VH-VL binders against q9nrl2r1430to1533. Designs and how they scored, part 9

Target 1, 104 residues: q9nrl2r1430to1533
Amino acid sequence: GGVHELSAFEQLVVELVRHDDSWPFLKLVSKIQVPDYYDIIKKPIALNIIREKVNKCEYKLASEFIDDIELMFSNCFEYNPRNTSEAKAGTRLQAFFHIQAQKL
Key: E = the ipSAE of ESMFold2; O = the ipSAE of OpenDDE; V2 = 0.75 times the mean of E and O plus 0.25 times the DockQ between their complexes.

## First folded at step 4 (VH-VL)

Design h10 (framework fv_ficlatuzumab; at its last look DockQ between E and O 0.88; V2 from the best seeds 0.74)
Fold by ESMFold2-Fast, scan of step 4:
Structure h10 (fold): chain C 104 residues (1-104), chain A 124 residues (1-124), chain B 107 residues (1-107)
Amino acid sequence: as target 1 above (104 residues)
Amino acid sequence: QVQLVQPGAEVKKPGTSVKLSCKASGYTFTSYWMHWVRQAPGQGLEWIGEINPSDSYTNYNQKFQGRATLTVDKSTSTAYMELSSLRSEDTAVYYCAREVYSSGWPYYYGMDVWGQGTLLTVSS
Amino acid sequence: DIVMTQSPDSLAMSLGERVTLNCKASQSVSNYVSWYQQKPGQSPKLLIYGASNRATGVPDRFSGSGSATDFTLTISSVQAEDVADYHCQQSYSTPYTFGQGTKLEIK
């Protein structure tokens, strides 16, 4: 990972966090609010965790960063039916991510 | 048969509010998002906002933020759009439309069933 | 806001001709474009969504194509019943926006 690549990851995470459709992805899903989530989703992740990994220089390749973001979306679509508010937010945010990720 | 029923017309004075209804039948009301779209005479379509009847989550066009309020009544399978501080430029046909989603991933959405529209006339 | 621009504003075609309607987005909208047909005095009808997916009950002479910023709706052989305004719409980001419409008439 180069310094410029890490700055690009941070910039993209900030853009994702600021997007109107980021609300399902900002923090890990609450076990109290959604008790069955962790029974279904085996590799939970959220933007706050990804951002922390970027800040700690834990991504050595752009593909590793992209894989974590894609895992986050995959978890969303695995747990949430397509007619849910979470799935619609995830659909739009993922489409935004795919366009922005072309710059990585 | 899937149907969305709207009143034919409403006439309001500038500065007042209007609450338009959209009664759904023939499908599970809470399984599909509802959109509100308007069309001024001779003009194109303008998106006002969307609501998920299941959880009442809403997204609005910023142009209508603070003036438009989308709500649902699950017991009557009815969606509502309230528009406040009416101006003559709000004169338009107001449509409600149900959103359908693709059968597979990636998820694509389209407005497959539309109400007949309510003609709102705002004049002094 | 994403601006959707349709071209031409209007066109008149002879029965059986191939019709191509264009829609351009001011920025990339991926494949999140729908097409609607609106006949005079009627509500819009969904034709295409996700750029190329034909809606249920829509005749196969209607097809959609394109990605990113440039999209087309094609009618392979225009019929009298196709006289209508055609609207494109992006659902890539809110607010969702429509083009100004293309009016299709028969000569």
Scores: ipSAE 0.753, ipTM 0.913, lowest interface PAE 1.1, mean pLDDT 93
Fold by OpenDDE, look of step 5:
Structure h10 (fold): chain C 104 residues (1-104), chain A 124 residues (1-124), chain B 107 residues (1-107)
Amino acid sequence: as target 1 above (104 residues)
Amino acid sequence: QVQLVQPGAEVKKPGTSVKLSCKASGYTFTSYWMHWVRQAPGQGLEWIGEINPSDSYTNYNQKFQGRATLTVDKSTSTAYMELSSLRSEDTAVYYCAREVYSSGWPYYYGMDVWGQGTLLTVSS
Amino acid sequence: DIVMTQSPDSLAMSLGERVTLNCKASQSVSNYVSWYQQKPGQSPKLLIYGASNRATGVPDRFSGSGSATDFTLTISSVQAEDVADYHCQQSYSTPYTFGQGTKLEIK
């Protein structure tokens, strides 16, 4: 139970996770539910993975953190047609991210 | 031709429910999100909710506090909006509207086809 | 919720004049703004989406600009057929919200 000061990266990840449109991005895509996903997406990533990297201080530059977030969205838009719920959610979440990332 | 057809009018008493229909034609029904928007007399537009006909995923305006329910019938290319616990303030024209999307990333969206609207009058 | 505020509430212009309608968001909505035209007794019609993308079939005299919080719909040369209410809308986040509308009349 100690109080910890969140870094800018930690705070942003928390905000992304809490966003209503984060549901496609919270965890890696299930290979069982989406059998062909990993045949298409070669660099899978999700918010839980990014959060772990933040917690482990793996991001030394803001650009590295941003690159992973953008990769997450890129994967979504690569796999999901633009009219899907996932793509639409991703569109809004990415827009949110771009605004929040200005604080980094 | 792409079009959305809605009934002209509904009259309901307070406390009752209404289910409005929106029949789509001229395009692939499951390929476009459907929105519901209402407009009270002399007022602006108010967003009620959206539904993806492909998987019935929905988002609602919380203002309606669960009173609105969006559904689709893919076999008839018809979208439905049910509004319960009607009150006089629900008197408005209710529109269904198809959402178009841009061709490239980042994607932008807009409601490019609208129904003629259904006038719902709620009065005792 | 994001509040969209349009200005002016109404205006009357002469034929051929340049018309500028404004829409301000209570917070940044990036470029996710659409403009709709609604003629009396009719359903809204999409004019612009993504702040500056003209919808199919929309005359060239209509253009949209802006980003973040301030958006503008411009009619380069207003015509009689442009008499209508104009609505802006953000699609940045749910719930999607509309402005209160601007009524455009011809003198």
Scores: ipSAE 0.811, ipTM 0.924, lowest interface PAE 0.6, mean pLDDT 96
Fold by ESMFold2, look of step 5:
Structure h10 (fold): chain C 104 residues (1-104), chain A 124 residues (1-124), chain B 107 residues (1-107)
Amino acid sequence: as target 1 above (104 residues)
Amino acid sequence: QVQLVQPGAEVKKPGTSVKLSCKASGYTFTSYWMHWVRQAPGQGLEWIGEINPSDSYTNYNQKFQGRATLTVDKSTSTAYMELSSLRSEDTAVYYCAREVYSSGWPYYYGMDVWGQGTLLTVSS
Amino acid sequence: DIVMTQSPDSLAMSLGERVTLNCKASQSVSNYVSWYQQKPGQSPKLLIYGASNRATGVPDRFSGSGSATDFTLTISSVQAEDVADYHCQQSYSTPYTFGQGTKLEIK
């Protein structure tokens, strides 16, 4: 709630997007490029969607914002085996997020 | 036995290029990231970059971006590092190293197997 | 780049003493720290990853601890074979970076 919280959510999303390991998370996974993704991942989400929800003030609590970001990482780790480039990017971006989220 | 084999030495003139090899054996080559690290004589370790052999995805230390190229040949289980526009400051031992990760959550990474290193000497 | 600063630069210990080597990161690296042993003329050998996990085949006398910015490698009872350089390394973000090393000698 409040203007300063929404600014903090926006600032954190911007920092996540700027991170070198954001590339798997910028937008929703393509059904054409990854045909089975939506058979496995029930609640798809990406940084562009989260940023739009921040812009529309759809998060009532910081925990709701954090839950969407954690869902994004959870989807990555459920779909991608540990040795994939996507999983390693997710691991590093999640570590970055956990440090930045302490500031919320 | 997990092993990374590198040639022992290379000598090059400034301004030329070198392509160093790293032959892996004893494990599934495409299941582990490969790193390249150098060490100037009597100095510390410097990370050059990493490559995922399964999809050839790479990350480079920006210091080497544009000069270093990491590649793999999956059919021979061999990783390569090419360094161009050599200068005397590139004189070092160049290691390849395999990355391990934790068996559980969260994933923590370390370089668990190292080649013996190739001594590259760059001098005119 | 994240700077990893090791201390001391060198130390000499008696056999059987407890050794503590320190590594400080210029910013938080969570638990993404590894420690390596490098004996003269040899390649580095992984001792610890994830700040505190011993690599396979590493003796129990080696242990790691710390988080965020301050990390330690402890050798509970130093042996003659432990004469080496010791390096810490962060793998939190690229470029991965190493400390300058600590040289351990037996007096």
Scores: ipSAE 0.577, ipTM 0.885, lowest interface PAE 1.6, mean pLDDT 92
ESMFold2 (binder alone), look of step 5: mean pLDDT 92; pTM 0.941

Design h11 (framework fv_ficlatuzumab; at its last look DockQ between E and O 0.89; V2 from the best seeds 0.00; counts 0 for: pae E 2.02 > 2, grease 19.3 > 18.9)
Fold by ESMFold2-Fast, scan of step 4:
Order: sequence, then C-alpha cells, then structure tokens
Structure h11 (fold): chain C 104 residues (1-104), chain A 125 residues (1-125), chain B 107 residues (1-107)
Amino acid sequence: as target 1 above (104 residues)
Amino acid sequence: QVQLVQPGAEVKKPGTSVKLSCKASGYTFTSYWMHWVRQAPGQGLEWIGEINPSDSYTNYNQKFQGRATLTVDKSTSTAYMELSSLRSEDTAVYYCAREVYSESGYFYYYGMDVWGQGTLLTVSS
Amino acid sequence: DIVMTQSPDSLAMSLGERVTLNCKASQSVSNYVSWYQQKPGQSPKLLIYGASNRATGVPDRFSGSGSATDFTLTISSVQAEDVADYHCQQSYSTPYTFGQGTKLEIK
C-alpha cells in the first residue's frame, strides 16, 4: 500500500468510470427500481464505492482492490443473463479491466 | 429454421432518408442482439451499431451517430435501421446479423452467427 | 478505434494444401476476435469466435488461434468450396472493427 499503489488504483478507477460500458456500474443498483436485486446479491458494490475506498486508503494490497472490482463484475453476471444490456456492458468492461490490471 | 429476411434493393436520392427492414423468424427475437453492418462495393465490412430487442438499448459506431437509428418491432420480430442525410458514399450492401454468445472456459464470447441476405442501397441523383 | 490488418491481401492455393491467414490488431483485444467467410454475392458466415471457438456447423478443417494482437485462421486442407473472402473482426470494444479481408482462390 503506498502512494504509488493508491495513484495506480485511482488512475484505473478513473479509466473504468470513463469507459462507455461503465453505466451499469457507476452507482449501486436502486432497490426501488430493481426490488429483487438485494434478495439475490448479498455483497453489492459499485465504482463510486470502490473509488471512495481508494481515496480513503482502505486497500492495503492490490489484490484487495482487484477483488472488489471482480466482485462488481461477478454480481453483474449473477443477476443479469449474458444477453442483457448490463451483462454485455460488463463483459466488455471486464475485458478492458483485465488488460489494464496487468499494469498493477 | 433461423432466418433474417431483408429487401433486395433500395434506390434513394442524396439528402433523403431510408429505413431498411430485417424480419427475423425461427427463434425468440428478444433473446438475441441484432447488429447492422454495411459493405461498400469492393470494400470491407463496416459496423454501424447494435440493438438489444428486449430493451431497445443501442450502441452506435460514432461515425454514424446522429445519422443512424436502430429500432425494433417486437410484435413483428422486425429490426430496422434508418439512415438519414444520405450521400453517394452510403451506397453499400446493408446487412442485419444476429449475435449469439457462448461460454469457453472462464470467458464469454459473442459472434454474429446468422446474417440477412443484405439490402443493396444505391444513393444517386 | 482499433484497426484490424489482414495479410496477405490474396493468395491462391492448390486443393488439399494447408492455408494460414493472419490478422493483427493495433492494440490488445485479448481473444475477442471472430472470423467470417464471405463467398461472392453472399452474406458473411461466422467461422470462428473468441479467437478459437468454431461456430456450429463449421467443418473442423477450419481452426482459429492467437491472442492479444496476433490472430490466425487455418484451413488444414483447402477444398474447392473454400474460395471466398475471409474477414477478421474484434469485439473487444465498440466500435467493432473488421480487417480489410483476405481473398482465397484455388489454382
């Protein structure tokens, strides 16, 4: 966990947020709009929460940061069939993440 | 059997708009994304955009953003591509294509497994 | 946009020969590459997707390989019906982009 690690995490989160396929992941899924989401997904997370954790220096290891991002994608694919708009966006964003994460 | 049926040809004047159809049969229309791809005479394939018939969500090639509009009619299992402000450079065969996905190991892959026969759009004075 | 470059532009082979067609991406596309066969006057037909997965009904003489930036379509024993243009395509990011095509002819 040093400043260099936190800078790398912030840089990657910003790249994810700016990606065209980030729209399903920017904020937590609304319980009002999707009432059954929280019955199925027990560990909800989104890019705004991950970014806040980066800013508060809550990730001690790169693996903890990567695990939170992978949890976000795992939740997407658990809730959404792969032919949905959310899952297709998630598939492309995850592929992008895997390439960018090689730099960590 | 799975089929995508398109009209054979359309002729339009520059500055007008065209709405091309793609009628699907033999599968659940709302379970597969639809792509639109064009091919100018003697040239390669160019991706225009994709639409999810289930929720009408679309993604466009920025080259066509503002000129192309993808829509679907679930009741007739028909996809449409409208292209406005036509130019002679829009002369091409326009294809619709169905997307499938499958799992291979850890990854999910998408490919365009069924294509319409294509509509030849000719834009001339 | 990601540029897909195919080589060679065209090639002529004898029946039964092994054919190798190449496709290079301008940046890493992981393994999100598809190959399409297009015969004269016909629509494209999916051969391979995800770099190496053969589409349903495609003969096993067709195979795909590669990852990151370099991809190959191989036809183990060329048949007369294989005369066509072959196109590679990336689906790693939008806009999806195709190579310019490789034309295969039989001598």
Scores: ipSAE 0.723, ipTM 0.906, lowest interface PAE 1.1, mean pLDDT 92
Fold by OpenDDE, look of step 5:
Structure h11 (fold): chain C 104 residues (1-104), chain A 125 residues (1-125), chain B 107 residues (1-107)
Amino acid sequence: as target 1 above (104 residues)
Amino acid sequence: QVQLVQPGAEVKKPGTSVKLSCKASGYTFTSYWMHWVRQAPGQGLEWIGEINPSDSYTNYNQKFQGRATLTVDKSTSTAYMELSSLRSEDTAVYYCAREVYSESGYFYYYGMDVWGQGTLLTVSS
Amino acid sequence: DIVMTQSPDSLAMSLGERVTLNCKASQSVSNYVSWYQQKPGQSPKLLIYGASNRATGVPDRFSGSGSATDFTLTISSVQAEDVADYHCQQSYSTPYTFGQGTKLEIK
């Protein structure tokens, strides 16, 4: 993509990535490390994918962007019990997102 | 009965290290995060860090980063906190506390529902 | 770090009075606030989690309210056994942080 001003979506993605609890969400889950993941999760997504979509201007509405972020968290909570490290990180990151999303 | 048992007291000199223990019983040790919190005399509570006994994942208060080390022994259901380079300001009661969660809508809320009785650490020359 | 500020630092109330303890977060912590009771010489005890959820075994006279930055712990009718320090805590982000505490005494 070309050089352009950071959009609100770009800024939020940057903040999400920089968050201490972003580690479960930075990239797609490895099928090698988690063999059954893709049997359960049918719409995998991660922050790097969302960032790419933002950079490609694929989000025309804030709701579309929000839907992908919520899908990311939904996938996490669908696969991981809430007491897992991934889920706990997801809970905090989602709370952060919900507050930041109000600015969109 | 769910309980966390800690030793009563430790006395250390500045510059040394201490390893505090917290023995859990009455519940599945690996199913609940364990937190460490300290309280200096007459002061409020200060969060040190958390550990997931299941996979030993940890988060630390940056204030203690590099000095505090949280570990667990799943075979004995015991959590440990090691604090190095002790100083007089580390004098405090150190608590371990189990964290539970409950769901409400989209949110999962956390709280430390079981606390050890605390270990008094005195750091003095 | 998120700073939790409690008010007042201390208060003395008569038996049966309504007690209101406040906790203010330096930034929004959504509903991720817990309240703890710590009686003299004892460990903290969980009273409220998620801002308004009463922990198991906690008397009905204790209630929590608030969201975002302003939170309140209320004792509808204070009892002698309620003499304690009360701590608020946010679990919105690490590091978890506590307020400085409020000391509740009975006149």
Scores: ipSAE 0.846, ipTM 0.934, lowest interface PAE 0.6, mean pLDDT 95
Fold by ESMFold2, look of step 5:
Structure h11 (fold): chain C 104 residues (1-104), chain A 125 residues (1-125), chain B 107 residues (1-107)
Amino acid sequence: as target 1 above (104 residues)
Amino acid sequence: QVQLVQPGAEVKKPGTSVKLSCKASGYTFTSYWMHWVRQAPGQGLEWIGEINPSDSYTNYNQKFQGRATLTVDKSTSTAYMELSSLRSEDTAVYYCAREVYSESGYFYYYGMDVWGQGTLLTVSS
Amino acid sequence: DIVMTQSPDSLAMSLGERVTLNCKASQSVSNYVSWYQQKPGQSPKLLIYGASNRATGVPDRFSGSGSATDFTLTISSVQAEDVADYHCQQSYSTPYTFGQGTKLEIK
């Protein structure tokens, strides 16, 4: 192939995936491993899904992309008590996202 | 009465290891992250790492990755920090500190609200 | 690693004066900055979290401000009991780094 130029959304998703605290958010939560998750979280989302939506040009507005990222964090904080390893990772990754979104 | 109790002092030779303890009391040990921070004589504070006692998840300052090991014993509410391959530069007071989150607006912030009295580690020939 | 640089290194003030201590981050840390007070021979004590929020039991004369890279701790009217070292710390990303400290003395 040809030269691929990353979109602003793709660049930001790549930075989120590379972050050390991305581990709870890479893929959708397993119902087998976490049986009650989908009883509590009605709009599941993860970085791999967001990246696919970027690749398929499914975001028409930046606000739609930002809403999916914030939904991902909101789900984490709704399901996980704040002292858990997942919630702490979410807190740090969300702080990183807020700064990176300002730059891009 | 929340407390973190540490031994007062340890003396070690270079090239050996040390395992420092931090005994927690007065709170639910598994509900709060534990941090380790050191302070060399006349110097500032240096973060070593953190551990979640409920699942033993750890993060280390990369400077100490491979030399520092954080563990907990839930049955005795005790956190441990082991430091290997000791150098004279490791001479410092080593603190354990409990982390708690605080809510402000729509954000959660973490702070070290309770500190042990510190263990003075001296590494010399 | 994010470097936190405090200024001044030391400072001597008269009772009742306003003190401003500075902390600068090598990159943006949003508002994830805490301040600690450490009296001689003692462990640190949390004063400020989230750049501007006082911890429980901290006197009203202590206040924090700033965002991104520039942060201040202000003591509106210095008291004799405020003799201590003061440390800022970022909790934006690991490793959590501290500034080198500012030593406050009373003349």
Scores: ipSAE 0.501, ipTM 0.857, lowest interface PAE 2.0, mean pLDDT 91
ESMFold2 (binder alone), look of step 5: mean pLDDT 91; pTM 0.938

Design h12 (framework fv_ficlatuzumab; at its last look DockQ between E and O 0.65; V2 from the best seeds 0.00; counts 0 for: pae E 5.6 > 2)
Fold by ESMFold2, look of step 5:
Structure h12 (fold): chain C 104 residues (1-104), chain A 125 residues (1-125), chain B 107 residues (1-107)
Amino acid sequence: as target 1 above (104 residues)
Amino acid sequence: QVQLVQPGAEVKKPGTSVKLSCKASGYTFTSYWMHWVRQAPGQGLEWIGEINPSDSYTNYNQKFQGRATLTVDKSTSTAYMELSSLRSEDTAVYYCAREVYSEGLSWYYYGMDVWGQGTLLTVSS
Amino acid sequence: DIVMTQSPDSLAMSLGERVTLNCKASQSVSNYVSWYQQKPGQSPKLLIYGASNRATGVPDRFSGSGSATDFTLTISSVQAEDVADYHCQQSYSTPYTFGQGTKLEIK
């Protein structure tokens, strides 16, 4: 919604990108390197896409922004077994996100 | 029986390297992260790093980045920690520890549920 | 680095008393806290993970609570075999830091 809210979304996305555990989420998964990913994950999303949606003012409500971030984590846990490096990074980054999102 | 077996002691001179071993048995080695933790005499516990045995992905305490190297040998279910440029301050008990696997929970929680008995590394001239 | 500060540094309790050990994080660690028991000359043993989940084989008298920055380990009725050092640890952000420990004795 408002200018202050969009600044908060931008700041939160920047914090997520800077986090050490962001590496699985920066860009969409490569179909060439992971051929079956898009057969399993129907609503792909990544931090670069979310950042662009913030920049284009595409989020009308904070809940829409939060839903995209949570979808990103849900995709990670759906595709990756919990003991993988990707899933472990996802659980740590999601925990960080939950604390930061309370500020919205 | 799940266990992590470590040598009891190692003695090294300053400036040398050591490679400590941790032999896992009784569980699927590649399904659990392995951690390394040390405890200097009279001191608390200090986390060194972790490794995912399935893909060798590592995270280090930056204090040890460049000196510590974590590796695994999947064929022998053995984890290794190499520490270079040893100093007397590296004298400590070095533990390997397996990360807990929380099955059936909606969230994954971290903790170290199985520990080796530790290797006492003594670094002295 | 996230600092984990335990209190008290030591305490002596009578058998059967309720014991409360505290651990405070220098910033929020959500619920990513574990508690370990370390008996003299032994390796640590996991008691609690995820702030409140009791590890397999840990007696019901041990419980954990807390979130964000303030965490407690409670022993509802202390036993002679509970003489040990107790460590909290955060696993929220690397390096995964431990508290300095609390020494529990029986008086």
Scores: ipSAE 0.040, ipTM 0.714, lowest interface PAE 5.6, mean pLDDT 89
Fold by OpenDDE, look of step 5:
Formats: C-alpha cells, structure tokens, sequence
Structure h12 (fold): chain C 104 residues (1-104), chain A 125 residues (1-125), chain B 107 residues (1-107)
C-alpha cells in the first residue's frame, strides 16, 4: 500500500463501491449467515479483495482485473436466483461496470 | 389472470398521511418486484420506489426525502405505499406495477408488465 | 439522475403511416430501456423491454431499437387503436426515470 494517484483500476473500484447496488459485493459472504455458500461457490471474491489486489499492483493487465470483477458477478448469479435482491443489484452493478470498463 | 387491484380514489388534506394498497392475484406475489409510480394530471410518469416482497428490500427515489414507505403483506399478497407530509403537489394517480425480468446476454432485462388501475390521490385544503 | 428526453412531444399521423418515437438518455443506460403505451384514462401498458424485446401480446407492428443513449420505438403501420401517450423508461440505475412522454394522435 501507500498513498499514490489512483489508477484506472482504483478509480473504477471506488466507483463500484460507491454505487447503490454494491452492497452484496462489498465483502465476502459470511459462512455463518449463508452456510451453504462456499459449498457452491468455489472461487469467492468481493470488492474489498479486488481493491486489495489493486493496491498491491497484482493486476498487470486490464483483462485480469476484468476477470475478477466478472467472477464476482458470476458468483452472484450462480448462487442467487434472478428475482433476489442480490441478483437484481448485481445486474445493475454489472451493467454499470461494463460501461465503465470501456474506459480501461 | 394476473392483476393488481387498487382503490379508486383518496382525498387528503395537506400535512396528513395516506397509505395506498395494491392487491396482487394470479401469480406468486413474492417472486416479482413491485414498483410504485405516480402521474400528476397531464404529466409524465414518476418513479417512487421498488420493493422485493420476498425480503422487503426497498429502493426509493430520494426526491421523496423519506416521505414514502413501501411495505408488503405476504399473507394477503398486498403491497402498500405510505406517503406522509402530503402537499398539493402530491396530487396524482398512483400506480403499483409488477416488474418482470428476462434473461439476455449474461444479464437481465426488466419491464413493468402488469399495472394496477391506479389510485387518484387528491391533496387539497 | 438519468434524464430521459422524448421527441417529439406530440405528433399526428395518418392511418397506415410509419411512426417513429425517439428517446434520449442523458448518459448511457446500456439496453435497459422500456416503452409503455398509455391510452386515455388507462394505466400504462408495457410494449418493449430491454430496448428491443416485445412484451407478450404486443402486435408485431411495434418494435424497439437502440442502445446506450439513443432509443427508438417504431410503429410500422399506425392503427386507430394506437392513439395514446408513449413513455420510455430506463431501468439501468435507480431512481428509475421516465421520459416526459409523446402523444400520438391520428389525423
């Protein structure tokens, strides 16, 4: 870590986190609250993890960053039926991401 | 048949509150988001908010500044919208509308496919 | 908030003519645009969702197109029963917003 100018990835993560529909994605799903989540989702990820990876400069390519974001949404849609609040939020957030990702 | 039934009209004085009802039938109430939309006389449509009847999760138009409250009664398949601190500008037809979704290319498309007939709310002194 | 601007505000067409209604978003809304028909004294009716998907029971003469900021509702051959107000709406982000509407009349 350290204080530095925000990269494109950092800026996008900030925008995703600030989005009204980011609430399902801010942190990893609690195993206590959702006991079967990790039986289904094998590659869990969340915005806080992605943010940490960005801060550590783990993404060398935009495609790597995009893949993690898409994985995050994929996990949501795999676990949650489409009519759930999580899925609906995910749909809107993903649409937002797709537009913003064009700037990368 | 899928339908949403609303009362015909309400008359209220400024400063009071109103609670409008929307009774759903013909489908699984908890499987579809419910929206509330109003239309002032001669004007366009204005979105008030949405609620997921399954878990009562809500999103509101901030324009209403917390004056609107959406709730549901799953036992009666009825959605409610309460609007407080009524003013003359709140005079409008208030609609409830079911939102349907369809799968696209890894995302969903939404549309309000079933509407109530609307409740005319008149706010006057 | 995303502003949806419809054009024209009103138009009068002859029976059988092609009608084109436009809707412009203040920013990209992807394909999350719906079109509604509202006949006098009635509640809105869904015509198109996802910019180009026709709702169940909607006549083939209605079609939707567009993406990002510019959207169009087309009536290939306008009929008398098509007299109504038409509303576009974005469901890309909250708050959902509607256009101001277009009034369609028959000459």
Amino acid sequence: as target 1 above (104 residues)
Amino acid sequence: QVQLVQPGAEVKKPGTSVKLSCKASGYTFTSYWMHWVRQAPGQGLEWIGEINPSDSYTNYNQKFQGRATLTVDKSTSTAYMELSSLRSEDTAVYYCAREVYSEGLSWYYYGMDVWGQGTLLTVSS
Amino acid sequence: DIVMTQSPDSLAMSLGERVTLNCKASQSVSNYVSWYQQKPGQSPKLLIYGASNRATGVPDRFSGSGSATDFTLTISSVQAEDVADYHCQQSYSTPYTFGQGTKLEIK
Scores: ipSAE 0.851, ipTM 0.936, lowest interface PAE 0.6, mean pLDDT 95
Fold by ESMFold2-Fast, scan of step 4:
Structure h12 (fold): chain C 104 residues (1-104), chain A 125 residues (1-125), chain B 107 residues (1-107)
Amino acid sequence: as target 1 above (104 residues)
Amino acid sequence: QVQLVQPGAEVKKPGTSVKLSCKASGYTFTSYWMHWVRQAPGQGLEWIGEINPSDSYTNYNQKFQGRATLTVDKSTSTAYMELSSLRSEDTAVYYCAREVYSEGLSWYYYGMDVWGQGTLLTVSS
Amino acid sequence: DIVMTQSPDSLAMSLGERVTLNCKASQSVSNYVSWYQQKPGQSPKLLIYGASNRATGVPDRFSGSGSATDFTLTISSVQAEDVADYHCQQSYSTPYTFGQGTKLEIK
């Protein structure tokens, strides 16, 4: 973890947030809007939480950052069938992440 | 049999709008995304946008944002593309196409497996 | 936007020859590339998706390969019925974009 790694995490999170397919991932899923979500997904996460952790320098290893992003996608595909709007957005955003993560 | 049926032709004047239809049959309409793609005479294919018939979620090519509107009617299994402020450059064959996905180990891929016959839109005075 | 560039623009082959059509993306699209065949007066037909997966009903003489920026459609033994325009397309990010097409003709 150096200055270069912190800058890289911030840059990648900003790129993810700006991506057209980020909308399902910007904030935690609402329990009111999706009542069964938290019965199925036991480790909820979203880009706003990940970005906060980056800003507070809570990722000590690049692998910890990558694990949180992959958890976010894993949750999406666990809850949403692949023909859904959420899963299609997740599929494209995850592909984008895999390319951009090569910069880390 | 799975098919998408489109009208053969439409003729419109510049400055007007058109609403093109695409009637699906032979499959569960809400289980597959629908795309709209156009092809000007002698030119390549140009993606206009996509719609999920299940929730009406749309993504548009920014070139058509504000002019194109994609909608569906679940009760008739029909997708629509409305294009406003028509110009002569909008003269093209307009296709609707169904998207399938394949499952792979840790992968999912999409492809447009069934296409309508296309509607030839002619925009002229 | 991602630009897809196909080469050659046109190609004339003899029956039974192996043909390769190329498609280059302006940036990495992983393996999110499809290939379509379009015969005169007809709608496009899906041949390959996910760079290498053959669509249902497509003859095994058609194959796709490549990743990142460079993709190839191969016809192992060209037949008269293969005369068509061939289009590549990326589905890595919206807007989806197509190449300009390659026209395949028989000598």
Scores: ipSAE 0.745, ipTM 0.906, lowest interface PAE 0.8, mean pLDDT 92
ESMFold2 (binder alone), look of step 5: mean pLDDT 92; pTM 0.939

